# Ledger of designs, part 40: VHH binders against EKC/KEOPS complex subunit cgi121 (cgi121)

Target 1, 174 residues: EKC/KEOPS complex subunit cgi121 (cgi121), of Schizosaccharomyces pombe (q9p7j3)
Amino acid sequence: MILPLFPETQVHVFVYENVSNCAAIHEQLISQNPIYDYAFLDAATILYKKQVYSAIIRALEDRRDEQMKTKTIHSEVILSLSPKTEISSAFRQFSMTKKSKNIVVVKIDSKLTEEEEFERLDKLVEGNRVEFSDEELQKLIDFKVLKKNYKLDPSTLENPLASILSSIALRGYS
Below, E stands for the ipSAE of ESMFold2; O stands for the ipSAE of OpenDDE; V2 stands for 0.75 times the mean of E and O plus 0.25 times the DockQ between their complexes.

## First folded at step 6 (VHH)

Design yd17 (from yb4 with K53R; framework vhh_7yz9_2)
Fold by ESMFold2-Fast, scan of step 6:
Structure yd17 (fold): chain B 174 residues (1-174), chain A 120 residues (1-120)
Amino acid sequence: as target 1 above (174 residues)
Amino acid sequence: QWQLVESGGGLVQAGGSLRLSCTASGFTFSRYAMGWYRQTAGNEREWVAFITRGGSTTYADSVKGRFTISRDNAKNTVYLQMNSLKPEDTAVYYCTARGYSKYYPTEDYWGQGTPVTVSS
């Protein structure tokens, strides 16, 4: 996907399953190691490609408008996945933890090609890369986590896309 | 009142060595990751080396094998040992402390900087 409002922005999204070193990655993230400047998401929270892209677009809009609530564009992506404006809630809900098994990794404004970023991440992440597709994401999602994070009731859980995208786009306005 | 105070910079000839020190006060040093950045006139600050609370280290490719970051929690000090210095290493070097948080990122502490000039 291209971003219509941000056509010059390079965006790479990687999906890894069966990651064995999440505790080590998490230690680097909470230490704020510069080499780990990516949005590391728990794949249990991501159901659609559009969900990730909506959060990226929201984060880029907030950066453009000088309204970022977090220090980096990547932490702003994590915040933007949450329907709330609280950093701690967003990270609890969407960020990778030491117990994560499958992760989604987002890189914005890379000066590297997608292949070069893959080689960089391959050294950091001990897992199997899979395609960033709705089909692969559906294999990794936890519907209990999704329901809790977006406050979905039984009537919306069967077809939650529109509700999720509205929650992301309207964060802070509702 | 928190402080980060850098020392050890100066003029050195290419191929020489310098050891930079950064001493922290006013916060619990052992709870923070520490890093070194450098800046040349007209450029953004460039990350150089990083050490976590647990002591794991990472380095920028430009300094890997030449620079060593270390910490002494008893002295509230982080060090940067710079060997085989090159003219390209000429910069103002900044110490930074990164807060620990499950809900990263947090606000950073920064020192005032210490200049390093490497003559050709």
Scores: ipSAE 0.461, ipTM 0.765, lowest interface PAE 2.2, mean pLDDT 88

Design yd18 (from yb4 with K53S; framework vhh_7yz9_2)
Fold by ESMFold2-Fast, scan of step 6:
Structure yd18 (fold): chain B 174 residues (1-174), chain A 120 residues (1-120)
Amino acid sequence: as target 1 above (174 residues)
Amino acid sequence: QWQLVESGGGLVQAGGSLRLSCTASGFTFSRYAMGWYRQTAGNEREWVAFITSGGSTTYADSVKGRFTISRDNAKNTVYLQMNSLKPEDTAVYYCTARGYSKYYPTEDYWGQGTPVTVSS
């Protein structure tokens, strides 16, 4: 995928369900193993493709403007999903944990094609690859987690897209 | 102040072996993952081998089967055993330490680098 606002930036997004090795992946992530340089998100927190793209765009804007708060573009994507600017809170809310079952994986600035990244990532993730689509994400979301992460009341939970996108876009503004 | 001090680099002939060492001070070595990267002139630094605090190892495809990373927590030292060296292994080799963090990433520690030249 190419983003209109960042046409020279390669972006790949992968979705895996029924992942059996999340504890092993998590250990590699907290060890900062360079093979695992991706944003690993808990699919329980992602409802829409636009939610992921908005976080990616925000992270790329912060990198462009030299305003990144985290060490890598991938950790900045995780931070950018959160309505708050606190790094530990964002990771608690959105990053995969050793207890995760379904994950969304983002790769930015890949030197590889999408197919080559699939081959590489399929060796790291023991799960079933599914299409990155609103339909598939809807099957994996946990609405209680979504409500808590974005502080949604019952009325906004019925159609949360605009509220979620606004929270991502306005993160860090007074 | 933390330090990472590399040693063992030098000139070797193709097909030879070399062992690099990296000794750490100023932090609790056993809690850190350790890695080796290399860099040739005009190119970005590339990852070579990685070992977690628990001893799990991973290798770049270019060195798999030839290089072995290991650690000695009692000596605060990580090693890179390089066998069957090729001219394309010629590079400056860097040791790095990465802190264990539940909410990654943390800051890297880096050594100053040790040059390895493999003659053809």
Scores: ipSAE 0.342, ipTM 0.704, lowest interface PAE 2.9, mean pLDDT 87

Design yd19 (from yb4 with K53Y; framework vhh_7yz9_2)
Fold by ESMFold2-Fast, scan of step 6:
Formats: C-alpha cells, structure tokens, sequence
Structure yd19 (fold): chain B 174 residues (1-174), chain A 120 residues (1-120)
C-alpha cells in the first residue's frame, strides 16, 4: 500500500491466524534478529485496517520530524498504537507475546517486493495467512482487550473507530 | 566499558576457509545475541549470520550452507566459520551484540571490523 501523506513509503501488512510458533518468534524479537525486523502485533488488539494505518502514519510523522521515541520504525509503529507515550505499556498492550495465537505483521521500507516478503515471512511464521481486511480482523479481535487498551466505555465500544483513531493521532497531547 | 574485538581476517584464495572470532568484554555476554555483518565499498552494510542467547542460528541466503556461526559463553566469544569462500565475500566483517530486552529493541554494540579479501 501507498499512504497519501507518505506516497514514497512502501508498506506491507500481513495477517496470520492459528500461529503455533509464537514463543520461537518472540525469542527472535527480544534478541533483535535482523531477519525479524517487522512490527509483530497481537491480532487480539486490532479491529480495523485504519487502526494499523493510523499507527503507521503517526510513526512515519515522528520519523520525519526526528521525534521517534524508539530505535526502529517498526517499534515506533507498536508505540503509536498506544494512547500513551510509555514504551513498556505500548509493548505490553499491542506486541505479540509467547501466548499469541493470531498476529498482524507490518513491514515498512522493504528492500524486497511484496511477493518476496510473503515468501520470507511464510518461512518464519507457522500459521495460516489470511487477507488484511476489516472482515478478517473482526474474527480475531478480543473486545475486552480493545476496551482496556483504548479505555472505551459501552457507548464507544459499539462504534469505536473514531475514538481509536483520535487516540492514536493525539497520543501524548492529552 | 564494553568492548568487541574481532580477529581472524586476512587474504585467502577462492575455495578457501577462514574463521573469524569476536571476543566481548564489559557486559554479560551470555545475555546478548550476537551477529556478523559485512560491508563492501560503495554498498550498505549486509547482515550475514545471527545467533540468539539461546543458541538459535539464522543465515543470509548468500552464505547459507557455507558459513557457520557459533558461540562459546565460557570464552565470551562468537565465531564465524567461513568455508568455500568466493570473491563476492570480500568485505570488512563486523561483529555486533544485541542486548536482551522484554521491550525490544535495545542498544547495540559494534566491533571495529576485520577485513577479508578473497582472491580469484
């Protein structure tokens, strides 16, 4: 995908369900293995494609403005999903864990084509790849996790998109 | 103060072998993942091989089957055994250490680099 505010930036997003090797992937991530340079998100935290894109845009804005709070653009995407600026909280809330079952994987500024990223990532992730669509994401979301992460009340939980996007866009200003 | 010291580079003929070593000091080596990168003139740094604190290894496609990364925690040393060397392997080789963190990524440490020249 091409983003309107960042038309020069290549973005690929992949969704995997029923992943059996999350513990092995997590070991690679905390070891900072360069082959795993992606944002690995727990799909239980993602409801909309726009949620992911908003976090990507915020991370790219922070990189452009030299205001990144984390070391890589991919870790900045994870931070940008959180309504708070605290790194440990964001990773606890949104990043893949050893116990994750379904994951969303983001790649920014790939030196590979989308097809080549698919081939590489399919070798790393032992799960079923599904379409990155609102319909597929809504099968994987945990609404209790979503409510807790964005502090949603019952009225906003019925139509949470605007609240989630505002939380991402206005992170650190409130 | 931390330090990474590489050794074992040099000149070798195509088809030959070299073993690179990287010895760490000033941090708890067993809690760090270790890697090897290489850089040629006019090109960006290329990842070569990686070993986690748990001993899991990963290799770039260009070296898979020819290079082996290993570690000796008692000696605070990581090794890169390079077999069946090709002229394309000519580069300056860099050792790196990646800190363990629950919230990745963390600080990295880098060595000074050791040159490897493979003649045809």
Amino acid sequence: as target 1 above (174 residues)
Amino acid sequence: QWQLVESGGGLVQAGGSLRLSCTASGFTFSRYAMGWYRQTAGNEREWVAFITYGGSTTYADSVKGRFTISRDNAKNTVYLQMNSLKPEDTAVYYCTARGYSKYYPTEDYWGQGTPVTVSS
Scores: ipSAE 0.393, ipTM 0.725, lowest interface PAE 2.5, mean pLDDT 87

Design yd2 (from yb4 with R31T; framework vhh_7yz9_2)
Fold by ESMFold2-Fast, scan of step 6:
Structure yd2 (fold): chain B 174 residues (1-174), chain A 120 residues (1-120)
Amino acid sequence: as target 1 above (174 residues)
Amino acid sequence: QWQLVESGGGLVQAGGSLRLSCTASGFTFSTYAMGWYRQTAGNEREWVAFITKGGSTTYADSVKGRFTISRDNAKNTVYLQMNSLKPEDTAVYYCTARGYSKYYPTEDYWGQGTPVTVSS
């Protein structure tokens, strides 16, 4: 994918369902194993492609402006999904856990092609690849988790996109 | 104060072997993951090998089958056994220690580096 504001930045997003080895992946992530340098998100927290893209754009803006609050662009993506600037809260809300079943994986600045990243990730993730689309994401979302993470009331849950995007764009502003 | 001290680098002919050691002090070594990175002039450090506190190992594709990472918690030491060395393995090798955190990333510790030169 090419982002209009960052046309030179290569971005790949992968979705896996029915992942059986989340506990093993989580152990590698908390050890900071460099082969796992991706943003591993719990798909229960992601409803739209635009939600992921907005977090990526915010993370890239923070990197461009030398205002990153975390050590890597991938951890900055996880932070950028949260309406708060508190790192531990963002990871609790959006990062994959050992009990996750479906995941969204983001890679920024890959030196590999999308096909090569698929080959690499397929060795790390024991699950089924699905298309990164709103249709597939809506099958994996947990609306209770979404409501809690973005502080949505019942009326907003009927059409939450604008509220979610606003929360991401205005993170740390207030 | 924490320290990571590398040793075992040097000059070796292509096809030869070297064993690098990295001894840690000033933190609880057994609770940290350990890794080896290498760097050539003008390039970013690239990851080579990684070992978790539980002993699980991972390797960069360029070194798989040739390099072996291991650890000795009683000696606070991590090792990199390098076999079938190639001229392209010429680099300064760095030891790193990584803390475990549910809310990764945490601070990394780095050694000063040890040079390895592989002649053809």
Scores: ipSAE 0.479, ipTM 0.779, lowest interface PAE 1.9, mean pLDDT 89

Design yd20 (from yb4 with K53W; framework vhh_7yz9_2)
Fold by ESMFold2-Fast, scan of step 6:
Structure yd20 (fold): chain B 174 residues (1-174), chain A 120 residues (1-120)
Amino acid sequence: as target 1 above (174 residues)
Amino acid sequence: QWQLVESGGGLVQAGGSLRLSCTASGFTFSRYAMGWYRQTAGNEREWVAFITWGGSTTYADSVKGRFTISRDNAKNTVYLQMNSLKPEDTAVYYCTARGYSKYYPTEDYWGQGTPVTVSS
């Protein structure tokens, strides 16, 4: 995909369900294996496509403005999903873990086409790819996790999108 | 305090072999993943091979089947065995150490580089 505000930036987002090798992937991520240079998110934390895009846009804005808090654009996406500026908290809340079952994978600045990235990820992820859509994400979300991560109350849970997007956009400003 | 010292580079003819070594000091080697990158004049540094603390290996498509990365934790050394060398493998090869962290990325350590020239 092409983002209107960042037309030169290639962005790909993949969703996998029933992933059986999360422990192996997690080991590669914490060792910083270059072939795993993606943002690997726990799908239990993602409800909307717009949630992911807002985090990507925030990360790209921070890179443009030389205000990144983390070393890579992919770790900046993970940080940008959090309503707070604390790196360790953001990773605990949104990054995939050894016990994850469903994941969302983001690639920014890909030198490969979407099809080529899929072929590469197919070798790394032992799971079933599903469409990156609100409908598919809603099958994988854990509402208890979402509520905790964004501090949602019962009134906000009826339509959490605006609250989530505001939290991402205004991180560090209120 | 820390050091990564590469050795084993040199001039070799196409189809030949070289073995690069990288010895670490000043940090706990066994808890670091190790990798090899290379850089050709006028180009950015590119990844070649990677090995985790547990010995799991991955390779760039350009070298898979020809290069083998291995480690000896008792000697604090990582190796890159390069077989069936091609002129396009000509580059300065850099050793890197990556710390393990649940909240990646951590600090990276880099060697000074060792040149490899493959003649046709």
Scores: ipSAE 0.345, ipTM 0.698, lowest interface PAE 2.8, mean pLDDT 87

Design yd21 (from yb4 with K53L; framework vhh_7yz9_2)
Fold by ESMFold2-Fast, scan of step 6:
Formats: C-alpha cells, structure tokens, sequence
Structure yd21 (fold): chain B 174 residues (1-174), chain A 120 residues (1-120)
C-alpha cells in the first residue's frame, strides 16, 4: 500500500486468526529478534482499517518531525494507537501477548514486496491469514477491550470510528 | 561500565572457517539476548544471527546452513561459527546484546567490531 502523504513509504498489513504460537512469537519480540521487526498487535484491539492507518500516519509524521518517542517505527505505531503518550500503557493496551489468539501485523519500510513479506510471516506465524478488511477485523474485536482502551460509553460504542480516530490524532497534545 | 569484546576475526580463504567470540562484562549476560551483525564499507549494518535467552536461534537467509550461533552463560560468551565462507561474507562483524524487557524495544549494547576478510 501507498499512503498519499508518504508515497515513498512501503506499508503492509497482515491479519492472522487462530494463532497457536503467540507465546513463541512473544518471546522473540521481548528478546528483540530483528527478524520480528514488525508491529505485532492484538486483533482484540483493532476494529477498523482506518484505525491502523491513522496510527501508521501518526508514527510516520512523528518520524518525519524527529519527534519519535520509541526506538523503532514499529514500536511508534503501537504507541500511536494509544490515546496517551505513555509507552508502557500503549504496549499493555495494544501489543500482542502470550495469550493472544488473533493478531494484526504491520510492516513499514520493507525491502521486500508484499508477497515476499507474506511468505516470511507465514513461516513465523502459525495461524490462518485473513483479509485486512473491516469485515474480518469486526469478527476478531473484543468490544470490552476497545471500550476500555478508548474510554467509550455505550452510545459511542454503536459508532466508535470518529472517536477512535480523534483519540489517535490528538494523542499527547491537548 | 559494560563491555562487549569480539575476537576471532581475520583473513581466511574461500571455503574456510572462522569462529568469532564475544565476551560480555559489566552486566548479567544471562539476562540478555545476543546477536551478530555485519557491515561493509558504505552500507548499513545487516543482521546475521540471533540467540534468545531460551536458546532459540534465527539466521539471515544468506548465512543459514553455514553459520551457527551459540552461547555459554558460564563464560559470558556468545559465538558465531562460520563455515563455507564466501568472499561476500567479508565485513566487520559486530556483537550486540539486547536486554530483557516486557516493553520492547530497549537500548542495544554493541561491541567494537572484528574484521573478517575472505579471499577468493
């Protein structure tokens, strides 16, 4: 995918359901294994494609402006999903854990094509790849997690898109 | 005060073998994942091999089947056994240590590098 404001930046997003090796992946992530340099998100926290793209755009803006608060662009995507500018809170809220079952994986600045990244990830992730679409994401979301992460009330939860995007865009700035 | 000291580099003929060592001091080695990177002049460092706290190993496609990473926690040392060396393996090899963190990523520790030259 090409982003209009960042046309030189390669972005790939993959969704896996029924992942059986999340504990093994998590060990690689906390060990900072370079082959796992992706943003590994718990799909329970992601409702819309636009939610992921908004976090990616915010992370790329922060990198462009030399305002990144984390070590890598991928950790900056995880931070950018959170309505707060607290690294530990963002990772607790959005990153995959040993107990995750469905994941969203983001790659920025790939030296590989989308097909090559797909082949690489299929070797790392023991699960079923599904389309990155609102329809598939809505099958994997946990609305209790979403409500807590973005502080949504029941009325907002019926149409949460604008609230989520506003939270991402205004993160860390009052 | 922390240090990573690489050794074992040098000149070798194509098809030969070298074993690189990296000894850590000033931190608790057993709490760090370890890796090897290499760099040629004018290029960025590229990852070569990685070993986790649990001993799980991962290799770059260019070296898979030829290189083996291992660790000895009693000696605070990580090794890179390089077999079937090619001229393309010529580079400065760097050892890195990555601390355990429940909130990845953390800062890396790096050695000074050890040069490896493979003659055709």
Amino acid sequence: as target 1 above (174 residues)
Amino acid sequence: QWQLVESGGGLVQAGGSLRLSCTASGFTFSRYAMGWYRQTAGNEREWVAFITLGGSTTYADSVKGRFTISRDNAKNTVYLQMNSLKPEDTAVYYCTARGYSKYYPTEDYWGQGTPVTVSS
Scores: ipSAE 0.371, ipTM 0.717, lowest interface PAE 2.5, mean pLDDT 88

Design yd22 (from yb4 with K53I; framework vhh_7yz9_2)
Fold by ESMFold2-Fast, scan of step 6:
Structure yd22 (fold): chain B 174 residues (1-174), chain A 120 residues (1-120)
Amino acid sequence: as target 1 above (174 residues)
Amino acid sequence: QWQLVESGGGLVQAGGSLRLSCTASGFTFSRYAMGWYRQTAGNEREWVAFITIGGSTTYADSVKGRFTISRDNAKNTVYLQMNSLKPEDTAVYYCTARGYSKYYPTEDYWGQGTPVTVSS
């Protein structure tokens, strides 16, 4: 995908359902194995493509401005999904865990094509790839988790897009 | 205060072997994943080998089949066994420890580096 504000930055987003090896992936992530340098998100936390794109754009803006609070661009994407600047809360809220079943995987600055990244990820992730689309994401979301992560009240939960995007864009200023 | 101390580098002829060691102090070694990186003049630091807390290993394609990473938690030491060395393996080798706290990565620790020169 090409981002208008960052046209030379290569971005790939993959969605996997029914992942059976999340515990193994999680061990590699906590060990910070370089081959797992991706943002591995729990799909239970992601409702819209725009939610992921907004976090990617915010992370890239922070990198451009030399204001990253985490050590990798992929960690910064995870932080950027959170309305708070507290790193541990962001990871607890949005990162995949050993108990995750469906995941969203983000790769930034890939030197590989989308097809080559899929071949690489297919060796790491034991699950079924689905399209990165609002339709597919809405099958995987947990609304209780979404409500808690973005502190949505009942009135906003019925149409939460604007609140979610505002929370991501205004992170650290509200 | 944390320390990572590398040893075992030096001059070796092509086709030879070297074993690098990296001994950690000042933190709980068994809770850290360990890795080896290398850097040649004018280039960025390149990942070489990695070993997780659980002992699973991963290697860069350039060294796969020739290098072996291992750890000894009782000695707070990580090793890199380098076999079939080539002139292009000439670099300064750095060990690193990867911290993790709850749900997020913490500080990385780095050694000072140990030079390896492989002659033809």
Scores: ipSAE 0.362, ipTM 0.687, lowest interface PAE 2.8, mean pLDDT 87

Design yd23 (from yb4 with K53T; framework vhh_7yz9_2)
Fold by ESMFold2-Fast, scan of step 6:
Structure yd23 (fold): chain B 174 residues (1-174), chain A 120 residues (1-120)
Amino acid sequence: as target 1 above (174 residues)
Amino acid sequence: QWQLVESGGGLVQAGGSLRLSCTASGFTFSRYAMGWYRQTAGNEREWVAFITTGGSTTYADSVKGRFTISRDNAKNTVYLQMNSLKPEDTAVYYCTARGYSKYYPTEDYWGQGTPVTVSS
């Protein structure tokens, strides 16, 4: 995928369900293994494609403006999903854990094609690849987790997408 | 005060071998993952090999099958055994230590680098 505001930045998003080796992946992530330089998200926290794209755009804007709060573009994507500018909270809310079952994986600045990244990720992730689509994401979401992460209440359920996107766009501002 | 000190670089002919060493001090070595990166003039540092605290290893495609990373926790040292060297392996080689964190990435430790020149 090519983003209009960032035409030279290649972005790939992958979705895996029924992942059996999340504990092994998590160990590599906390050790900062370079091969695992991706944003590994818990699919229980992602409802829409636009949610992921909004976080990617915000992270790329912060990198362009030299305002990143984390050391890598991929950790900045994880931070950007959170309504608060607090790294530990964002990772607890959105990053995959050793107990995750379904994951969303984001790669930015890949020098590889989408298919080459699939070949690489398929060696790292023991799960089933599914399409990155709203339909597939809605099968994997945990609405209790989503409501907690974005502080959604019954009075604002008319359009969860608008509330989520607003939270991402206005992160760090009251 | 922490330190990472690389040694073992130098000039070698194509097809030859070198073993790089990196000795750590000032932190608990066994709690850190270790890696080797390399850099040529005008380019960013490129990852080469990585070893976790548990001994799991990964390699860049360009060196897989030729280079071997290993560690000796008793000596606080990480090694890079480089075999079947090619002119394109010419670079300054850097040792790095990565702390564990649930909120990765954390602050890295870096050595000052050791030059490796491979002649044709």
Scores: ipSAE 0.310, ipTM 0.675, lowest interface PAE 3.2, mean pLDDT 87

Design yd24 (from yb4 with K53H; framework vhh_7yz9_2)
Fold by ESMFold2-Fast, scan of step 6:
Structure yd24 (fold): chain B 174 residues (1-174), chain A 120 residues (1-120)
Amino acid sequence: as target 1 above (174 residues)
Amino acid sequence: QWQLVESGGGLVQAGGSLRLSCTASGFTFSRYAMGWYRQTAGNEREWVAFITHGGSTTYADSVKGRFTISRDNAKNTVYLQMNSLKPEDTAVYYCTARGYSKYYPTEDYWGQGTPVTVSS
């Protein structure tokens, strides 16, 4: 995909359900294995495509402006999903864990085509690939997790999109 | 203070073999993942091989089947056994250490590099 504000930046997003090797993936991530240089998100935290795109755009803006808080663009995407600029909190809230079952994987600045990334990632992830769509994401979300991460009250939980996007875009800048 | 010291580089003919060593000091080696990168003039560092603290190994496609990474925690040393060397393997080889953290990423440690030249 091409982002209008970042047309030179290649972005791929993948969704996997029923992943059986999350513990093995997590071990590679905390070891910082270079082949796992992706943002691995727990799908329980992602409700909309726009939520992921907003985090990507914010991470790219922070990189452009030399304001990244984390070491890599992929860790910056994870941070950017959080309503706060606190790294450990963002990773606890949004990054996949050993107990994750469904994941969203983001690749930025790939030198590979989307098909080539699918081939590589399918070797790393033991699960079923599904379409990156609002319909598929809505099957995987945990509303209790979403409510806690974005501090949604019952009224906003009925239609949370605007609140989530504002939280990502503003990220404690008041 | 931490140190990573590479050794074992040199000049070798195509088809030959070299073993690179990287000895670590100043941190608990057994808790770190270790990797090898290489760099040619004018290019960014390219990842070659990686070994986790638990011993799981991963290789770049360009070196699979030819290179083997291993570690000796008693000696605080990681090795790269390079077989069937090609002229395109000519580069400065760098050792790196990656911290183990539940909130990745952490600090990277890097050695000074050891040059490898493969002649045709």
Scores: ipSAE 0.340, ipTM 0.698, lowest interface PAE 3.1, mean pLDDT 87

Design yd25 (from yb4 with G54S; framework vhh_7yz9_2; at its last look DockQ between E and O 0.80; V2 from the best seeds 0.00; counts 0 for: pae E 3.8 > 2)
Fold by ESMFold2-Fast, scan of step 6:
Structure yd25 (fold): chain B 174 residues (1-174), chain A 120 residues (1-120)
Amino acid sequence: as target 1 above (174 residues)
Amino acid sequence: QWQLVESGGGLVQAGGSLRLSCTASGFTFSRYAMGWYRQTAGNEREWVAFITKSGSTTYADSVKGRFTISRDNAKNTVYLQMNSLKPEDTAVYYCTARGYSKYYPTEDYWGQGTPVTVSS
């Protein structure tokens, strides 16, 4: 994908369900293994494609402006999903854990085609690939997790998109 | 004060073998993941091999099956055994140590590099 504000930045997003090796992936992530340089998100926290893209755009804006708070562009995507600027909270809320079952994986600055990136990720992730679509994401979301992460009230939960996007866009800017 | 000191580089003929060593001091080696990168003139450093603190290993596709990374925590040393060397493996090889948090800023340690030249 090409983003209008970042035409030179190649972005790929992948969704895996029924992942059996999350504990192994988690160990590689905390070890800073360079082959695992992706944003690994728990799919229980993601409801819309626009939610992921908004976080990507925010992370790219922070990199452009030399205001990244985390070590990599991929960890900045994870931070950018959170309505707060607190790094530890964001990762507890949105990053995959060793107990995750369904994951969303984001790659920024890939020099590979989407197909080549699929081949690479299929070697790392033991699960079933599904389409990155609102329909597939809605099968994997945990609404209790979503409500807690974005502090949604019951009425907002019926149509949370605008609230989620505003939270991402306005994080750190009071 | 930390140090990573690489050794074992040199000139070798295609098809030959070399064993690179990297000895660490000034930090608790066993708590760090270790890696090898290489760089050719005019290009950025590229990752070659990685070993976690638990001993799990990962390799770049270009070296998989030919190179083996290992570590000896008692000697504070990480090794790269390079077999079936090709002219394309000619580069300066760098050792690196990585902290155990990807998400937070951590101090990465780098060696000064050891040159490897593979003749055709």
Scores: ipSAE 0.497, ipTM 0.780, lowest interface PAE 2.0, mean pLDDT 88
Fold by ESMFold2, look of step 7:
Structure yd25 (fold): chain B 174 residues (1-174), chain A 120 residues (1-120)
Amino acid sequence: as target 1 above (174 residues)
Amino acid sequence: QWQLVESGGGLVQAGGSLRLSCTASGFTFSRYAMGWYRQTAGNEREWVAFITKSGSTTYADSVKGRFTISRDNAKNTVYLQMNSLKPEDTAVYYCTARGYSKYYPTEDYWGQGTPVTVSS
């Protein structure tokens, strides 16, 4: 897709469930194999499409303003999901791990159509693609993880969207 | 304090072979994935070949089947064997070590490059 504020930037987001090779993917990510140049997120940490898009927009804004803190735009998306500025914490909390079972995969600056990008990604991920939708994300979330990552209390947990989006937007101002 | 030093470049006729070497010092070589990139004038660096810490290899489509990356951890050296060279392979070749902190990528290490010219 093209984001209106960033018309030169094509973005694709994919969701996979029941991924059997997260350990193998993780080794390639640690090694920074160029073929794996995506943001691989643990789906247990993602409840909303807007959560992902807000992190993408924040990362792109920081790139535009020369304020990026991490090596790549994809690593910056991972940092941008976090309410805090500490890079290692953001990766521990949101990045796919060897033990992940479901993932959200983001490609920024793609020069391919969604289906062409999917064909490349599908060679790397052994799992089942599902729609990137709030309905599918809700099936994959771990609410205990979400609550801890964003410090949600019971009064906000029924509809936490505003708290989560504020955390992403205001990182670095608290 | 850290170094990556490439060698083995030069002039070679199309169809010929070269072996590039990149020797590392000042860091624990065996803990790093290594790669080769190349650059022609007026273009961005393009990835050529990649090798993980454990020896798994990956290649750009344009060189697959002709180039082989390998590593010798005892010599702190990564190699690029380039066979069946074409004029299109003419470039400056750069060695890189992929920087990584415990949880996230950090600054890469880069060599200064070794030029390769393939004449027709």
Scores: ipSAE 0.298, ipTM 0.688, lowest interface PAE 3.8, mean pLDDT 89
Fold by OpenDDE, look of step 7:
Structure yd25 (fold): chain B 174 residues (1-174), chain A 120 residues (1-120)
Amino acid sequence: as target 1 above (174 residues)
Amino acid sequence: QWQLVESGGGLVQAGGSLRLSCTASGFTFSRYAMGWYRQTAGNEREWVAFITKSGSTTYADSVKGRFTISRDNAKNTVYLQMNSLKPEDTAVYYCTARGYSKYYPTEDYWGQGTPVTVSS
């Protein structure tokens, strides 16, 4: 996928359910294994495609403006999902954990087709790929976690997408 | 104060073997994953092999089946056994230590590199 505002940057997003090896993946991420150069998100924290895209765009903007707070574009995506500025908080809130069951995987600056990237990633993730859609994400979301991460209340739950996007966009400005 | 010193490079004929060593100091070696990269003039540094603190290994496709990375925590050393060398393997080889992080990547530490030349 090509983002209109970043035509030189190819992005791929994959969703996996019933992942059995999140603990192993997590260990590789902590070790900073180059093969695992992705953003691994806990699907329980993701409700919308636009939420993911918004975070990607924010991260790319930060990179463009030389304002990244994290070392890699993928870690910046994770940070960008959070309304908080603290990196550790963002990762606790949105990053895949050892206990995760369902995950969203983001690849930035891919030189491969979606199919090729999938083949590569599929070797790392032991789970079932599902469509990257709001419908599938809605099946995987934990609303308690979502509400906590974005401090959603009954008034904002009327339009959670707007609240989420605002939180992402205005991070650091509150 | 972190220091990595590579050794073992040199000239070898195609099909030959070399064993590179990287000795670490200034940090707790056993806590960190280690890796080997290589670089040719005018090109970006490319990843070759990686080993976690627990000993799990991964390799670039170009070297799978030919190279073996290993570590000796007692000696603070990581090794790269290179077999069936090809001219395309000619490069300066660098050792790296990846900092431990619970959530996100930290800074990499590099050695000065050791040159490997594979002749036809």
Scores: ipSAE 0.242, ipTM 0.670, lowest interface PAE 1.9, mean pLDDT 91
ESMFold2 (binder alone), look of step 7: mean pLDDT 82; pTM 0.821

